VHH binders against q86w26r167to484. Designs and how they scored, part 41

Target 1, 318 residues: q86w26r167to484
Amino acid sequence: SLVVLQGSAGTGKTTLARKMVLDWATGTLYPGRFDYVFYVSCKEVVLLLESKLEQLLFWCCGDNQAPVTEILRQPERLLFILDGFDELQRPFEEKLKKRGLSPKESLLHLLIRRHTLPTCSLLITTRPLALRNLEPLLKQARHVHILGFSEEERARYFSSYFTDEKQADRAFDIVQKNDILYKACQVPGICWVVCSWLQGQMERGKVVLETPRNSTDIFMAYVSTFLPPDDDGGCSELSRHRVLRSLCSLAAEGIQHQRFLFEEAELRKHNLDGPRLAAFLSSNDYQLGLAIKKFYSFRHISFQDFFHAMSYLVKEDQ
Short names: E, the ipSAE of ESMFold2; O, the ipSAE of OpenDDE; V2, 0.75 times the mean of E and O plus 0.25 times the DockQ between their complexes.

## First folded at step 24 (VHH; framework vhh_vobarilizumab_d1)

Design fin5 (at its last fold request DockQ between E and O 0.77; V2 from the best seeds 0.00; counts 0 for: pae E 4.2 > 2)
Fold by ESMFold2, look of step 24:
Structure fin5 (fold): chain B 318 residues (1-318), chain A 121 residues (1-121)
Amino acid sequence: as target 1 above (318 residues)
Amino acid sequence: EVQLVESGGGLVQPGGSLRLSCAASGFPFDDYYMSWYRQAPGKGRELVAGIHPGGRTSYADSVKGRFTISRDNAKNTLYLQMNSLRPEDTAVYYCATDVIRHGDYEFMDVWGQGTLVTVSS
C-alpha cells in the first residue's frame, strides 16, 4: 500500500514519522504487520554514496551487518517511511556525475513507482507544494492530511511547553488575546516559535507590550529575541544586523543551489558560528564512507524560507 | 472541527444530469485532496472520483467520461457533475477526505452526511 501524508511546514510530519518508527520498535504500533520499518530522510539521501538497495538498508539500520537477505525475503512485510519528499536536495554534483545517475532514475523514484520492491508498503511525507512532482510517480495512493492543533490541543501544548504553570497561563493569555496569533498557533511549528519567543522574553525580564500581527512578525519577534551580537565589537545593533545578513545570505545560497544541508566550512564562509546559533541552526553528524562529517540545517525549513525571503530586502555581507 | 456537507441529490430519470456540491469547513481546503464516494443499497462504499489541490483528477472506470469532479478553492466547495445517469448510479454520495491528528497512528476518514441520488423511471 502507499500513503502520502501531507502537511504544510511545521505540522509535525517528521515528528510523527519518527514516533511511528519508535512505537513500532517497542511493539506498540503495527504488531505482527511488518518485520522491518525503515525511516529515510529525503533531505539526507543525497549523502548516500551508492544508489543500491542494500546500501540504503545498511544506512537506515546504521549497521553494515544488517541481514539483507532476511529483510528482502518478504518484501510485503516491509514499510519504508520517506520523510520530506519536498526536501529532496539537488545531489552533490560530484556524486551524480561520477556515478552517471540522473534524478529521474534515483532509488527513491524506483521505490515510489513500484519498480523496486513493488509489494512493500510506503509512507511518504511531503508539503503540498511538491505534489505536482510526486503525483506523476504514484499509481494508487491514499492521501492523508495532518490536522492543525485544535483549541484544546493548543492549550495543552502551552501547558506542556512551560515548566511553570503560572508562566504557561501568562503566555497562553497573551496569545489568546490576539486572534491572528492564536490562529497561527494551529500550526505546531509556529506554536513552538511563539512559545520560544515568549519564554525568551520572560527570561529576559521583558514585558510583552505589542504582539505580532502576522506570520512574518512572528518570525521577526523570534529572531529579534534570539539573534546574538557579533563579537567583533562596536554597537550591539550593528553586530546583530551583520549576523542577520549572514543568516539571510546562507539561506539564499542554499535555495539557489537547492541545498538544505551545510558543512561547517560553509557556515564560516558566511561568518556564522554554528554552535552559537542553535536557536536557528541544528547540527547532525553523518557517516560519509569512512568519515563522519558534521552538517548544519535551519532548525525548521520555514526559517530557511523566511531568511531567503528577507534576503531580498537585506544587504548581503558576502 | 472538520465538516463536509453535501447537497444536490435527488430523483432523476435515466440519461439525466445532477450536480452535487460539498461545502467544506474547518481545514485549509486549498491544500487537500478531496474525493467523492458512493454507497449503493446493500453494497460497500466505493471511490467515484478524486481531485488534487492543483486540479489533477481521477475517476473510477464506471463513471469516466460521464462524471466530472471540480473544486472552487475560493468558496471551499467541491463539485461532482453527473451526466448520462444510469440506474446503477443510484446511491448515497459522500464527499470525503482523510486526516490524522497528532499522536494518532490510525488514519481517519472524514465523510459528509451524504446526499441520495436515485435514478429511475
Scores: ipSAE 0.293, ipTM 0.710, lowest interface PAE 3.5, mean pLDDT 79
Fold by OpenDDE, fold request of step 25:
Structure fin5 (fold): chain B 318 residues (1-318), chain A 121 residues (1-121)
Amino acid sequence: as target 1 above (318 residues)
Amino acid sequence: EVQLVESGGGLVQPGGSLRLSCAASGFPFDDYYMSWYRQAPGKGRELVAGIHPGGRTSYADSVKGRFTISRDNAKNTLYLQMNSLRPEDTAVYYCATDVIRHGDYEFMDVWGQGTLVTVSS
């Protein structure tokens, strides 16, 4: 079977995909149906050492000793979860600017086209706007949409996010009294941004005077709350503005080159300090052969989109 | 709650035309893939046509050139224009979308009650 799970940024596609793997592993999901479930983060595919199915399986298992021959004997009992097809990255090598698919991309395309392991099951997650790139690869697919948070789910999220019950109640009260915020919190990713923003304001002893009127305002409020000053000793506001411009530049360059993972050297090129930007960037260590390499990414793709959009505004002011 | 309500079915002569409607509620209709299915007597349910949020369409071979799927996002309504109808098109027609909820890993097919189309002389 081939299923395409669609949802806008922050709807919880990745969370669902990871939970599926966990629940399968614990025997609660698809009991007896699949012998193996492979989670593939599409943005990480560029990090594969080889453009081979075997290497992909090793990567998914986290072990080069995975019994690949045995695994491939019953492809009908395999489930591949390709998470974030729209985040599939271009190779880092400058020379491959040629119009063609990289071998690593081709590997996934062959799976999706059902040329490789035609009897396996596939679940592909993507944003609806990126479906144009996926559709030509699909012969027959089930299209499924992930629903946003219900009212009950929103309430539960607030309760789970805040460790302090009083803070949770206060935050939720603020959101419930604002139709824009309440509606925005239907999207789990935005709900997180709102909760984080409110928590940050409370911790700083700031009264929420101005309530966001739209999604852009929500992100701006978050950015304003957590954006650190630059170390270059200038006016605090100028420093903050510099960091903002740098984040916008990083995001824009990433989008332009279809990159979502960034090396530390790339951050340095943009005069960004990764550890100081934990509110906006996450880091992960990846095993690349015998080496371990750290990569940064925006905490959520929605941040990268936001900063990319903002890059056009910042340029106009120069 | 996600709801789909089909309408527009009826009796039509061979070669005739009919337009089906599906009223959608309880979900962001404009962002969802929508489809028409049909089930003839004694047969299984089959996909007839699909339409993506961007307006891209697909059709079963049996209805290509005769049927047109369309949508009005402002009205949250899905349509199926059926032309040059044949007796073999006789079936209950269903509007459909697929959804998944947070915390529930079961993909849910959402269907309406269907509308009966009978093509007979």
Scores: ipSAE 0.493, ipTM 0.783, lowest interface PAE 0.8, mean pLDDT 90
ESMFold2 (binder alone), look of step 24: mean pLDDT 80; pTM 0.802
OpenDDE, look of step 24: ipSAE 0.069; ipTM 0.573
ESMFold2, fold request of step 25: ipSAE 0.237, 0.168, 0.102; ipTM 0.673, 0.643, 0.618
ESMFold2 (binder alone), fold request of step 25: mean pLDDT 80, 83, 80; pTM 0.802, 0.844, 0.799
OpenDDE, fold request of step 25: ipSAE 0.465, 0.481; ipTM 0.769, 0.775

Design fin6 (at its last fold request DockQ between E and O 0.49; V2 from the best seeds 0.00; counts 0 for: pae E 4.5 > 2, unsure alone 64.6 < 65, grease 24.3 > 24.2)
Fold by ESMFold2, look of step 24:
Structure fin6 (fold): chain B 318 residues (1-318), chain A 121 residues (1-121)
Amino acid sequence: as target 1 above (318 residues)
Amino acid sequence: EVQLVESGGGLVQPGGSLRLSCAASGFPFDDYYMSWYRQAPGKGRELVAGIYPEGRTSYADSVKGRFTISRDNAKNTLYLQMNSLRPEDTAVYYCATDVVRHNDYEFMDSWGQGTLVTVSS
């Protein structure tokens, strides 16, 4: 079977995909149906050095001793979860890029087109913007859409996010009085941004008099709260503006080249200090051969999209 | 909360036509992919046709050229026009939206009751 799970950024596609793996492993989801469930992050698959099925399995298992022959004996008992099709990246290796390799020859495309392991089960998660590129690869698929938080779920989220019940009540009251903001909190990722923003305001002793009027305003409020100055000892406002421009530049370069993971050197090229930008960038270490490399990404793809859009305004001002 | 109600099934002779309807409520119909499935006696459910919010459509090979899926977003209604019906089209037909909450991953949660189509000579 082939399922496409779709929803906008932050709707919980990755959380659902990881929960499926966990619940399968504990025996509560699909007991006896699948011998193996493989989680593949499309954002991270660019780090795979070899485009062979065996190597993908080793990578997913984290074990170069994985019993590939046994795994592949009954392919109908396999589930592959391809998470984030919209985040599929170009190869980092210049040699592969210059040889004119077709995306259709990539292992993931062969799986999607059912040329490799045509009897396996396949779940693909994606934002709707990538459906134009995905649909031509599909024969038949069941489409699943993620609904956002119910009113009860939003209330619970605020209660659990804030350690102090009075803070939670105050934050939720602010959100409920703005219909646009309340509706936006249906998206769990936006709900997190809003809670983070409000917590940051409360910690700084600020009173929220105007609430955001749209998604752009929500991200601007978060940015204004958490944007650190540059570590140069100069004017803080000028330094913050420079950091903002650098984040915009990184995001724009990433979108232009369809890249979502950035090396530490790329951050330095944009004069960005990754550890000081934890409010906007997350990092993970990957073993690539003998080396361990740190890669950064925006905490949510929505931040990359937001800073990319902002880059048009920043460029006009420069 | 999500409700899908199929109608329009019945008994028809080979070569005949039927139009199935599916009334949808409880979710933002305009924003979601909608589809028709069928289940013949003793068989599993099979995807028949699908339609995206913008109007793109897809069909199973067995019905291509004979069936047309459409939607009326103003009325929250999904349609399946079935022409040139064959005995092998005999099945219970279900409309579906595969809409889930952020923590729901079982894909049978949004099925209609179904409407029986019988094609017999």
Scores: ipSAE 0.213, ipTM 0.506, lowest interface PAE 3.0, mean pLDDT 80
Fold by OpenDDE, fold request of step 25:
Structure fin6 (fold): chain B 318 residues (1-318), chain A 121 residues (1-121)
Amino acid sequence: as target 1 above (318 residues)
Amino acid sequence: EVQLVESGGGLVQPGGSLRLSCAASGFPFDDYYMSWYRQAPGKGRELVAGIYPEGRTSYADSVKGRFTISRDNAKNTLYLQMNSLRPEDTAVYYCATDVVRHNDYEFMDSWGQGTLVTVSS
């Protein structure tokens, strides 16, 4: 079985994929159907030590002692969840500008093309715009669209997001009175941004006077609320603009080079302080052989897209 | 609500042709992958053909060269031209678009009621 789950940024593809793994593990989903479910974050594939299926399995299991030989005896009882096909990264080493797919990318392509483990089940998540790259790999696939939040789900999300019930009610009231915001909150990721923005405003004692008119405005409002001053402690507008430009540059460079994970050194190159940018960046530690290395990513791909888009607007005052 | 209404089925002799139609409503048809499935008596439902929003098509091996899937986005209609029909093609044919909700893994295949195609001498 081959299923492609598609949805725009923030529609909850990753959340659903992870939930599937958990529900399977607890016996709720696909009881008796799969012996193993492997969750593969596509953006992390570049971090594999080797471009081998076995290594991928070890990575997924978090255990180099996983019984790979046994696992591969019954491929029909395996489910691979390839989350974020559009986030497959190119090798960081510029030298590998070799025209073509990296060996690590090729590994996944072989799975998708059914050359490797042709009887296994595959669930691939991707954004619609990236389907053009995935479609040529697909012989026959079921295409599934993830739906956004219902009205009930939106309400529930607000209630769950805010720990304070009064704040939740206030925030939800603001959103319900604004058709643009309310509609935008159909997208779970955007809903989070809106909730976070509103929470930030409330905490700062600011009255929400200006309501966003579109998705871009929503992100701008969020950025304006959470953008930290420069490292010099100066709260000058110039300092904030510098950080914004740097984030835009980071995002743009990432998109240009198909990178979604960033090393600390890369952040430093852009004069960014990762820990201070928690509103925009997340960090994870990865086991790379005997070493542990920290990588940063935008909290959501939509942020990277947003900052990338802004990079065209924020011209360095030459 | 997603609605799919299949039509065009009927009785046909081996070697004959039929054209199925699926009228779609309740979703952005032009942005969705659409597909035809069929279910023969006593058998499971199988994918017959699919068409991407941009018009690229895929077919099951059993129908390749005989069936043609097409779409008219302006009319929100999916078609399946079936030529050189065989008794083995006898089945209820369904048009499908698949959606999933965050808490419901049931790939609610929004299937229509289907249309029966009978190929018999």
Scores: ipSAE 0.346, ipTM 0.708, lowest interface PAE 1.3, mean pLDDT 89
ESMFold2 (binder alone), look of step 24: mean pLDDT 79; pTM 0.791
OpenDDE, look of step 24: ipSAE 0.318; ipTM 0.690
ESMFold2, fold request of step 25: ipSAE 0.179, 0.132, 0.166; ipTM 0.625, 0.604, 0.632
ESMFold2 (binder alone), fold request of step 25: mean pLDDT 79, 79, 79; pTM 0.792, 0.791, 0.786
OpenDDE, fold request of step 25: ipSAE 0.292, 0.330; ipTM 0.651, 0.698

